# Ledger of designs, part 23: VH-VL binders against Uncharacterized protein y4jR

Target 1, 151 residues: Uncharacterized protein y4jR, of Sinorhizobium fredii (p55518)
Amino acid sequence: MKTLIVEDNPKKRASLVEYYSSEFPSDDLEVTSALISGLRVARDTKPEFIILDMTLPNYSPDENKGSRIELMPFAGREFVMRVNRMSIKTKVIIVSMFETFGVAPRLITLNSLDAELRDRYPNVFVEAVHYSQAQADWKTAIKNARLSLDR
Below, E stands for the ipSAE of ESMFold2; O stands for the ipSAE of OpenDDE; V2 stands for 0.75 times the mean of E and O plus 0.25 times the DockQ between their complexes.

## First folded at step 11 (VH-VL; framework fv_romlusevimab)

Design v3 (from y4 with heavy chain D104Y; at its last look DockQ between E and O 0.75; V2 from the best seeds 0.00; counts 0 for: pae E 2.1 > 2)
Fold by ESMFold2, look of step 11:
Structure v3 (fold): chain C 151 residues (1-151), chain A 121 residues (1-121), chain B 108 residues (1-108)
Amino acid sequence: as target 1 above (151 residues)
Amino acid sequence: QVQLVQSGSELKKPGASVKVSCKASGYTFTDYGMEWVRQAPGQGLEWMGWINTNTGDPTYAQGFTGRFVFSLDTSVSTASLQISSLKAEDTAVYYCARDHYDLYYVAFDIWGQGTTVTVSS
Amino acid sequence: SYVLTQPPSVSVAPGKTARITCGGNNIGSKSVHWYQQKPGQAPVLVIYYDSDRPSGIPERFSGSNSGNTATLTISGVEAGDEADYYCQVWDSSDDHVVFGGGTKLTVL
């Protein structure tokens, strides 16, 4: 299976890669760290499974050509919409360190983003889960999503 | 040869239904979304929405919910627009267009020839 | 809802340069596409991604986009360029396509 991880946080990225590689060693895994580079890989390689962060920089530092890096709190939502436009067969799970997004008083929860994306993109989006170093819930969610693709 | 060929023009009475077909050839149908655009007589282009040709999931522009239904038959590379409960203001040319998605944009690179739907008493 | 504004008409003498504008709030941050529609015909993409020409479109067609204005430029205008011209953007934030109102180019 061809799987893409899009994650800009180095420690979280290493944790995701270590877990995924140990659990699914036969899968072809590609890793990138920004919204646009992730979308380019998705377009070019058509991964069957995507593990995605909600908050990402628009470009990687190399693609910014030295420009200031700005994190986009809803990059994951935009990623799902753009992948839907690609007309490719893929499944996306969002794994987020944050449970709230935006600026007060317009805070949006991870649960409400999960509900929105499930409603709007039911054939692409699987779920959004909270990443915690102390809990295995995100590992179980990744595993269940990946195994569902074998049926 | 990439082309979109639409069904012939229709004359309908108010309250009837019509189905406009759009048959694609010369490319892999499921690699590109299909867009629908309306043009009333003497008016500009009006985006109606699009359909994901892989999943069959439609997206409708505001004002085109309810009476307008996009559908697919991928076995014959055909997208269709059905309009129910026709009204006089539905009189227009209806175009299908292939979307050309890139990371940065959606453009319409191939258009059908258009199907004129005329609704009159 | 995002709005694109075009002049209703532009007149130009044969051999001269036509400039058709498309106004929008911060349109320079968007990718602008242009379509030519001759009477009784389907639209044809003539410029995409602000300035790129599809194959078969003459070099006299060019485009630019900055600030609040995108411009389609047709140099050496010919009678066969007489048509309606539409600008278009895609608003990725809500997956919405917007067309301008169209500009009738008359070659006098």
Scores: ipSAE 0.481, ipTM 0.812, lowest interface PAE 2.1, mean pLDDT 91
Fold by OpenDDE, look of step 11:
Structure v3 (fold): chain C 151 residues (1-151), chain A 121 residues (1-121), chain B 108 residues (1-108)
Amino acid sequence: as target 1 above (151 residues)
Amino acid sequence: QVQLVQSGSELKKPGASVKVSCKASGYTFTDYGMEWVRQAPGQGLEWMGWINTNTGDPTYAQGFTGRFVFSLDTSVSTASLQISSLKAEDTAVYYCARDHYDLYYVAFDIWGQGTTVTVSS
Amino acid sequence: SYVLTQPPSVSVAPGKTARITCGGNNIGSKSVHWYQQKPGQAPVLVIYYDSDRPSGIPERFSGSNSGNTATLTISGVEAGDEADYYCQVWDSSDDHVVFGGGTKLTVL
């Protein structure tokens, strides 16, 4: 199975890659670190499973685009939306270190985003889960999501 | 030849329902999303929303929620628009269009011929 | 919501150049598409991605987009070019499509 990980945090990315590759060593794994690069890879390779961060830079430092690099707090939401437009068969899980996004008084919770994406894209979006080094909930979520694709 | 063929004109009374169909041919139906556009008499084009032909997930524009439902029959490469509780203001030509998406843009490259829906008491 | 503004009408003599504008806030950062609609017919894509032409569209049709204005240019206008023209963008933030109000091109 083709799998894409989109994660800009090196430590978190390493953890995701290590876990996923250990659980599913036969899967074809590709890793990116930004919204646009991730979307490009999704378009070109049509991964069946995508592990996605909510907050991502628009471009990676290695991308020579004329645009300035900006951190997008809701990049994951946009990513799911754009992937939905690609007409590819894929499932997306969001793994975020944050539980709240935006600035007061317009703070949005991860749960709220999860509910929104589930409502809008029930056949593409799986769930949003909190990432913590201390908890293994994100591992379980990824595993369950991946295994559900084999059903 | 790539084309979209829509169902014929409809005359309905207020409160009734109508279903407009759009049959695709000449390409893989599930490779492209299907867009819906409304055009009232003498008015401009109005985007209604679109449906993912792979997943069946619809996205509706503001003002087109509730009474408007997008659906698919992939076995016959057909997308449909159902309008319930029809109103006089629903009188318009309804178009289906294939979306051309390439990461940075969405354009409508193939259009159906349109379906006229007239709602009159 | 994002709004696209077009002049309601443009008139041009045969053989001359017609320019139809589409205004929008920072529209230059978006991709603009143009559609031609003749009376009683479905719209036809004539320009996409600001300046690209679909197969079968004459080279007389061109597009540009910068700042707050996108422009459809039709050189050597012919009687057959008389139609309504609509600009369109896609908002990637909410996956919404927006059409301009349309411009009626009259060939004098």
Scores: ipSAE 0.850, ipTM 0.930, lowest interface PAE 0.6, mean pLDDT 95
ESMFold2 (binder alone), look of step 11: mean pLDDT 93; pTM 0.950

Design v4 (from y4 with light chain S29R; at its last fold request DockQ between E and O 0.87; V2 from the best seeds 0.00; counts 0 for: pae E 2.1 > 2)
Fold by ESMFold2, look of step 11:
Structure v4 (fold): chain C 151 residues (1-151), chain A 121 residues (1-121), chain B 108 residues (1-108)
Amino acid sequence: as target 1 above (151 residues)
Amino acid sequence: QVQLVQSGSELKKPGASVKVSCKASGYTFTDYGMEWVRQAPGQGLEWMGWINTNTGDPTYAQGFTGRFVFSLDTSVSTASLQISSLKAEDTAVYYCARDHYDLDYVAFDIWGQGTTVTVSS
Amino acid sequence: SYVLTQPPSVSVAPGKTARITCGGNNIGRKSVHWYQQKPGQAPVLVIYYDSDRPSGIPERFSGSNSGNTATLTISGVEAGDEADYYCQVWDSSDDHVVFGGGTKLTVL
C-alpha cells in the first residue's frame, strides 16, 4: 500500500515514520515536509493513505529559493480540500501537536476542524487526532484507519 | 476520443422532476471530477457545483442546495443531475464538464453538448 | 463571494487585435481560464493557467494576468472568432468556481 506522511517537525516526523514502518513494514512509505511538496507527491503517486499535519510551511527548505517560508496554520485543511479535488482514492488522517489554531480572537479547536472536515469530506477525511509522545491515541487512530483499508 | 454525451432535451411542467445524465467515454471516469454548469436563456455561465467521482461526494454552489442532486453510476461512467420541484426559472441549458485539476487551478477541459430543460405551464 | 467583471461586448475589425478583460481583486494571484462559446454550442477551453493553450487552439490566442486584470488577446481576428468569451477562476478557500459575466466579441 502506498502511504504519504506530510510533516515538517523533524522529531514528530521521525516518530511517525518509526511507528508506521514498524507497524506496516510492507507498505511503501513516502515522506515530505511542506504543503506544496506534499500535494505534488499526492498528485504524482496517488497514495492510498495520507498522514498529515495541520500546520505546515508552504515550502520545504529545499524548495525555497529565496522566498520566505510561510507557516500555514490551516495547511492541513487546504491539503484535504485539494486532495479531494484530485479525485483519487485516498484516506487522510490529521495528526497535530496542537489542539487550538490561529490567533485571538479567531482561535479554532482541533475538534471543530475535525467536525468540519468530516462533514465536508466524509469519504476522504477520516479524523484529526492530537499527537503526544505520552499517549497512544494517535498510534491507535493511525492503525485503525490503515487496517480499515485492507478491506 | 474523450467525450461527454448528455441526455436529450426536456420539456416539463412546474412541479415536475428531471434527470440529466452525462456519460463519459475515452478516459478513466474516476480520474476526474465532474462539474455542472447552468446557462439560462441569454445569460452567462453559472457554476452549480461538482461531484467527486471516486467518493460520490457532491459540492453544491450557494443557491443550489436542496432541489439539485448530483449522483453517479460509475459502472457505466455516468454522472447525473436531478432537479426536483421544477420552477420556470430552472429553464436553462445544463452542462456537465470534466474538471482539469492541478495544484494551482481547476479548469473545465471537456464539456458535454448541453441539455436544454424548458419549464412552462 | 469572489466576483469577476467582464465588459459586455467588444467590437474589432477583421485582422486586428481583440483584447477582452477580466477584472477581479488581486486576480493576478489566481489562475485564469478562458472559454469560447458560439451560439448553440458548448463552451470550449481556449486558455488555461493564465496563458497556456490547449492542443488545437491557434497561437493567435494568448492570455496574460497581473494585478487586478487578466486579458485574453486574439490577434489577427477572423469572423470565426465571433463568440461569447468567459473568464473563470477557482477560489480554493471555499472550493468554488467563479465565471465572469461574458463578453460578446463582434467582428465587424
Scores: ipSAE 0.508, ipTM 0.814, lowest interface PAE 2.0, mean pLDDT 91
Fold by OpenDDE, fold request of step 12:
Structure v4 (fold): chain C 151 residues (1-151), chain A 121 residues (1-121), chain B 108 residues (1-108)
Amino acid sequence: as target 1 above (151 residues)
Amino acid sequence: QVQLVQSGSELKKPGASVKVSCKASGYTFTDYGMEWVRQAPGQGLEWMGWINTNTGDPTYAQGFTGRFVFSLDTSVSTASLQISSLKAEDTAVYYCARDHYDLDYVAFDIWGQGTTVTVSS
Amino acid sequence: SYVLTQPPSVSVAPGKTARITCGGNNIGRKSVHWYQQKPGQAPVLVIYYDSDRPSGIPERFSGSNSGNTATLTISGVEAGDEADYYCQVWDSSDDHVVFGGGTKLTVL
């Protein structure tokens, strides 16, 4: 199974890759670190499973052709929307270190985003889970999501 | 050849339902989203929404929620639009169109021939 | 919601160049597509991604997009070019498609 991880934080990315590769060593895993690069990979490889961060830079330094690199707080939401447009058989799970996004008074919670994406893309979006090094809930979520694809 | 063939003209009474079908051929149906566009008599093109032909997830434009339902039968490469509780103002030509998506744009590169739906007492 | 504005009509003599505009707020940052619709027919994509032509579309058709205006240019206009032309964009913020009001091109 083709899987795509989109994560800009090196430590978190390493943790995700390590865990996923350990649990699913036969899967074809590709890793990117930015929104646009992730979307390009999704378009070209049509992964069946996508693990991504909510907050991502628009571009990676190596793909930047003069565009300004900006951190996008809701990149994950946009990613799900755009990957949905690709009309590919895929499931997306968001793993975020943050529980709230935006600036007061317009703060949006991860739970709110989860609910929104589930409503808009019920057959594409799986769930948004919180990432912490102290808790393994995100591991369980990823595993369950991936295993559900084998059914 | 790549084409979309829609079902024939419909004449309905107010309150009735209609289902317009759009059959794709010449390409892999599930590789492209299916768009729906309405055109009232003498009016312009109006986007109704689209459906992910792979996953079945629909997106409806504002004003086209509730009575309008997109559906799929992938076994026969067919997308359908169902309109319930038809009104006179629903009288229009309805088009399906294949979307060409490339990250930052969506264009409709293949169109069905259109289906005329007339709602009259 | 995003709005596209087209002139209701444009008239040109045969052999001349027709220009149909599509106005939108900062439309130059979007990708604009153009459709030709002849009476009683379905629309046909004639320009996509601002300036690209689908296969089978004559080179007489060209597109540009900058600032607040996209333009469909038809050089050497023929009688067969008489049709309604619609511009269209995709709004990535809400995944909505928007059409212009359409422009009737009359060949005099």
Scores: ipSAE 0.920, ipTM 0.958, lowest interface PAE 0.5, mean pLDDT 96
ESMFold2 (binder alone), look of step 11: mean pLDDT 93; pTM 0.950
OpenDDE, look of step 11: ipSAE 0.881; ipTM 0.938
ESMFold2, fold request of step 12: ipSAE 0.497, 0.467, 0.482; ipTM 0.812, 0.803, 0.809
ESMFold2 (binder alone), fold request of step 12: mean pLDDT 93, 93, 92; pTM 0.949, 0.948, 0.946
OpenDDE, fold request of step 12: ipSAE 0.914, 0.920; ipTM 0.956, 0.958

Design v5 (from y4 with light chain D52N S93E; at its last fold request DockQ between E and O 0.86; V2 from the best seeds 0.00; counts 0 for: pae E 2.02 > 2)
Fold by OpenDDE, fold request of step 12:
Structure v5 (fold): chain C 151 residues (1-151), chain A 121 residues (1-121), chain B 108 residues (1-108)
Amino acid sequence: as target 1 above (151 residues)
Amino acid sequence: QVQLVQSGSELKKPGASVKVSCKASGYTFTDYGMEWVRQAPGQGLEWMGWINTNTGDPTYAQGFTGRFVFSLDTSVSTASLQISSLKAEDTAVYYCARDHYDLDYVAFDIWGQGTTVTVSS
Amino acid sequence: SYVLTQPPSVSVAPGKTARITCGGNNIGSKSVHWYQQKPGQAPVLVIYYDSNRPSGIPERFSGSNSGNTATLTISGVEAGDEADYYCQVWDSEDDHVVFGGGTKLTVL
């Protein structure tokens, strides 16, 4: 199975890659660190499973389009929308270190984003889960999501 | 040849339902989303929404929620639009169109021939 | 919601150049597509991604997009070019497609 990880945090990315590769060593894994680069990979490789961060930079440092790199707090939401437009057979799980997004007074919770994405993209979006080094709930979520694709 | 062929014209009474079909050929049906556009008599093009042909996830434009339902039958490469509780204002030509998406743009590169739905007492 | 504005009608003599405009707030930052619709027929994509022609579309058709205005240009206009023309964009914020009101091109 083709899998894409989109994560800008090096430590978190390493943890995701290590865990996923250990659990599913036969899967074809590709890793990116930005919204646009992730979307390009999704378009070109049509991964069946995507592990996605909610907050991502718009471009990777290696992208040379002359665009300013900026951190997008809702990149994951945009990613799901755009990957849905690709009309590919894929499932997306969001793994985020943050529980709230945006600035006051318009703060949005991870749970609210989860509910929104489930409503808008019920057959593409799986769930949004919290990532922490102290708890391994995100591992279980990723594993369950991936295994559900084999059914 | 790539083409979309829609079902024939419909004449319905108010309150009835109609289902317009759109059959794709000449390409892999699931590789492209399907768009729906309405055109009332003498009026312009109005976007209704679209459906992901791989996953079945629909997106509806404002004003086209509730009574309008997009569906798929991938076994026969067919997308369908169902309109329930028909009203006189639903009288229009309905088009399906193939979605051409490339990250930053959405264009409709192939169109069905259109289906005329007339709602009259 | 995003709004596209087109002139209701444009008239041109045969052999001359027709220009149909599509106005929108900072439309130059969006990708604009153009459709031709003849009476009793389905629309046909004639320009996509601002200035690209699909296969089968004559070179007489060209497009540009800058600032607040996109333009469809038809050089050497023929009688067969008489039709309604619609511009269209995609709003990525809410994943909505927007059409202009359409322009009727009359060949005099």
Scores: ipSAE 0.924, ipTM 0.959, lowest interface PAE 0.5, mean pLDDT 96
Fold by ESMFold2, look of step 11:
Structure v5 (fold): chain C 151 residues (1-151), chain A 121 residues (1-121), chain B 108 residues (1-108)
Amino acid sequence: as target 1 above (151 residues)
Amino acid sequence: QVQLVQSGSELKKPGASVKVSCKASGYTFTDYGMEWVRQAPGQGLEWMGWINTNTGDPTYAQGFTGRFVFSLDTSVSTASLQISSLKAEDTAVYYCARDHYDLDYVAFDIWGQGTTVTVSS
Amino acid sequence: SYVLTQPPSVSVAPGKTARITCGGNNIGSKSVHWYQQKPGQAPVLVIYYDSNRPSGIPERFSGSNSGNTATLTISGVEAGDEADYYCQVWDSEDDHVVFGGGTKLTVL
């Protein structure tokens, strides 16, 4: 199984990699840290499973010498739409440290984004879950999504 | 070579249905989405939507939700457009086109020859 | 919804340069593609990603995009260039494709 993790936070990324490698040691795991680099890897390697953050920088520092690096609160939503455009067989789960996005008074919740993405991309998007070091809910969600691909 | 070959012209009455087929050859069908474009007589190009050839999930442009249905038969590398309850205003040439997606753009690099649908009472 | 505007027609003498514009709000931040459609034929991609030519398109076709205007430029215009030309963008937020209204190029 070829799996891609797209995550810019070093501690969260290490936690995701550690968990995934322990649970699925035979899987081919690739890791990126930005929206564009993640999309490039998805295009080139066609992973069957993608674990994705909602908020990501557009580029990594090494990818982009002259352009501004922007943290994009809805990068995960854009990633899912663009992966759907690639017409590849993949499943995407979003794991986010944040439960709200945007600027008051027009905030959107992780649950609202989850509902939107399930409605628009039912055969690509699995779910969005909250990440916490103290809780295992995201681990269970990743495991269940990955195991469903064996069937 | 890479090509899209569409089904032949159709002459229909209002209220009938029509199915336009688009057969792909020379490339891996499921690697590229399939786009649908309408062109009424003497008019410009109008995007109708596209279908994900891996999942079969369609996306319809506004105004094309309802009577227009995109579908696939991947066993024969064919995308289809079904139009039900035909109206005179559906008279047009219908094109399929292969989308060429690369990171931040969608372009239509290969087009079918077009299928003329004429709806006349 | 996003709108692309093109002049309905452009006339150019043989051997001269034709410029076909495509107007849109902040179109310079988008990737613009251009199609040529001759009478009775399907469209053909002639420029993609603002300025790239697909294989087989003559080098006299070029494109630019900045601000609120994208431009298709055809230098050394020939009678065979008579066609309708359409610009196109993709709105990634809502996954929508938009075409301009088309420009009829006449070589006289």
Scores: ipSAE 0.529, ipTM 0.813, lowest interface PAE 1.9, mean pLDDT 91
ESMFold2 (binder alone), look of step 11: mean pLDDT 93; pTM 0.949
OpenDDE, look of step 11: ipSAE 0.880; ipTM 0.938
ESMFold2, fold request of step 12: ipSAE 0.529, 0.412, 0.436; ipTM 0.822, 0.782, 0.804
ESMFold2 (binder alone), fold request of step 12: mean pLDDT 93, 92, 92; pTM 0.950, 0.944, 0.946
OpenDDE, fold request of step 12: ipSAE 0.921, 0.923; ipTM 0.958, 0.959

Design v6 (from y4 with heavy chain H100L; at its last look DockQ between E and O 0.86; V2 from the best seeds 0.00; counts 0 for: pae E 2.02 > 2)
Fold by OpenDDE, look of step 11:
Structure v6 (fold): chain C 151 residues (1-151), chain A 121 residues (1-121), chain B 108 residues (1-108)
Amino acid sequence: as target 1 above (151 residues)
Amino acid sequence: QVQLVQSGSELKKPGASVKVSCKASGYTFTDYGMEWVRQAPGQGLEWMGWINTNTGDPTYAQGFTGRFVFSLDTSVSTASLQISSLKAEDTAVYYCARDLYDLDYVAFDIWGQGTTVTVSS
Amino acid sequence: SYVLTQPPSVSVAPGKTARITCGGNNIGSKSVHWYQQKPGQAPVLVIYYDSDRPSGIPERFSGSNSGNTATLTISGVEAGDEADYYCQVWDSSDDHVVFGGGTKLTVL
């Protein structure tokens, strides 16, 4: 199975890659670190499973597109929307270190975003889970999501 | 040849339902989303929404929720629009269109011939 | 919701250049597409991504987009160009498509 990981944090990315590769060594894994680069890979390779962060930079430093790099708090939401527009058969899980997003007074919780995306994209979006090095809930979520694709 | 062929004209009474079909040919049906556009008599184009042809997930424009339902029959490369509880204001030509999408834009490159739906007492 | 504004009508003499505008807030940051619709026919994409032409569309058709205005330009206008023209954008914030009100081009 072709899988895409989109994660800008090096430590978190390494953890995701290590875990996923260990659990699913036969899968074809590709890794990116920004919204646009991730979308390009999704478009070109049509991965069946996508693991991404909610907060991502728009571009990676290596893309050299002449655009200003900025951190997008809701990049994951936009990613799901844009991937849906590609009309590819894929499932997306969001793994985020943050519980809240945005700027006060309009803070949005991860749970709220999860509910929104489940409602809008029930056949593309799986769930949003919290990432913590101390807890392995995100591992279970990823594993369950991936295994559900084999059925 | 890439084309979309829609079902024929419909004449309905208020309160009835109608289903407009759009059959795709000449390309892989599931590779492109299907868009729906309405055009009332003498009026402009109005976007109704679109459906993901792979997942079946629909997105409806504001004003086209509830009575409007997008559906698919992928086995015959067909998208359908169902309108329930028809009203006189639903009288229009309805178009299906294939979306041309590339990350930052959506355009409609292939159009059906349109289906006229007339709602009259 | 995002709004696109077009003039209701434009008139041009044969052989002259027609310009149809499409106004929108910071539309220059969006990709604008244009459709031609002749009476009793389905729309036809004539310009996409601001200035690109689909296969089969004459070079007489061109597009530009900057600031708050996108423009469809038809040079050497022919009688067959008489039609309604619609601009269109995609709003990525809510995944909605928006059409302009349309412009009727009359060839005098």
Scores: ipSAE 0.857, ipTM 0.931, lowest interface PAE 0.6, mean pLDDT 95
Fold by ESMFold2, look of step 11:
Structure v6 (fold): chain C 151 residues (1-151), chain A 121 residues (1-121), chain B 108 residues (1-108)
Amino acid sequence: as target 1 above (151 residues)
Amino acid sequence: QVQLVQSGSELKKPGASVKVSCKASGYTFTDYGMEWVRQAPGQGLEWMGWINTNTGDPTYAQGFTGRFVFSLDTSVSTASLQISSLKAEDTAVYYCARDLYDLDYVAFDIWGQGTTVTVSS
Amino acid sequence: SYVLTQPPSVSVAPGKTARITCGGNNIGSKSVHWYQQKPGQAPVLVIYYDSDRPSGIPERFSGSNSGNTATLTISGVEAGDEADYYCQVWDSSDDHVVFGGGTKLTVL
């Protein structure tokens, strides 16, 4: 199985890689850290499974030619839409350190984003889950999503 | 040779249904999305929406969420547009077009020849 | 929703340069594509991503995009260039495609 992780936080990325490689050692795993680089890898390699952060920079540091890196709070939502546009066979799970996004009074919850993406992209998007070192819920969600791809 | 070949023109009465087919050849059908565009007589191009050729999930433009249905038969590399409860205003040429997608844009690089649907009493 | 505005018609003498405009609020931040449609025929992509030419499109077709205006430029215009020309953008925020109203180019 070809799997892509898109995650800019080094500790979270290491944790995701460690868990995934332990559970699915035969899978071909690729890792990137930004919206655009993740989309390029998705286009070029057509991964069957994508583990994705909600908040990402547009470009990796070396791609922005020394300009300041700007985080996009809803990069994960845009990633799902653009991958859907690629018309490739893939499944996406979002694993987020945050449960709320935006600024008051227009806060958007992770659960609300999960519902939106399930409604709009039911055959690409699986679910959005909260990442926490204290809980294993995200590990179970990743495992269940990956196993669902085994017909 | 990369091409999209559409079904022949149709003459219909109001209230009938029509199905326009679009058969792809010369490329991997599921590697590209399929777009639908309408052109009423003497008018410009109007985007109707697109269908994801891997999932079969359609996206419809505003105004096309009811009587218009996109579908696929990937075994024969064919996308279809079904229009039900035809109205006189549905009289148009209907085009399928292949997505030319890259990271920052969607363009339409290959077009079908068009299918004229005429709805007349 | 987002609107693209084109002049209804442009006339140009053979051998001269035609310029067809496509207006939109901050269109310079979008990627603009251009299609040629001859009478009774399907559209053909002639410019994409503001200024790139598909294979087989002559270099006398060019495009530019800045501010609120994108422009298709056809130098050395020939009678065979008579057609309707449409600009198009994609709005990634809502996955929506927008066409301009079209411009009829007459070579006289």
Scores: ipSAE 0.512, ipTM 0.811, lowest interface PAE 2.0, mean pLDDT 91
ESMFold2 (binder alone), look of step 11: mean pLDDT 93; pTM 0.951

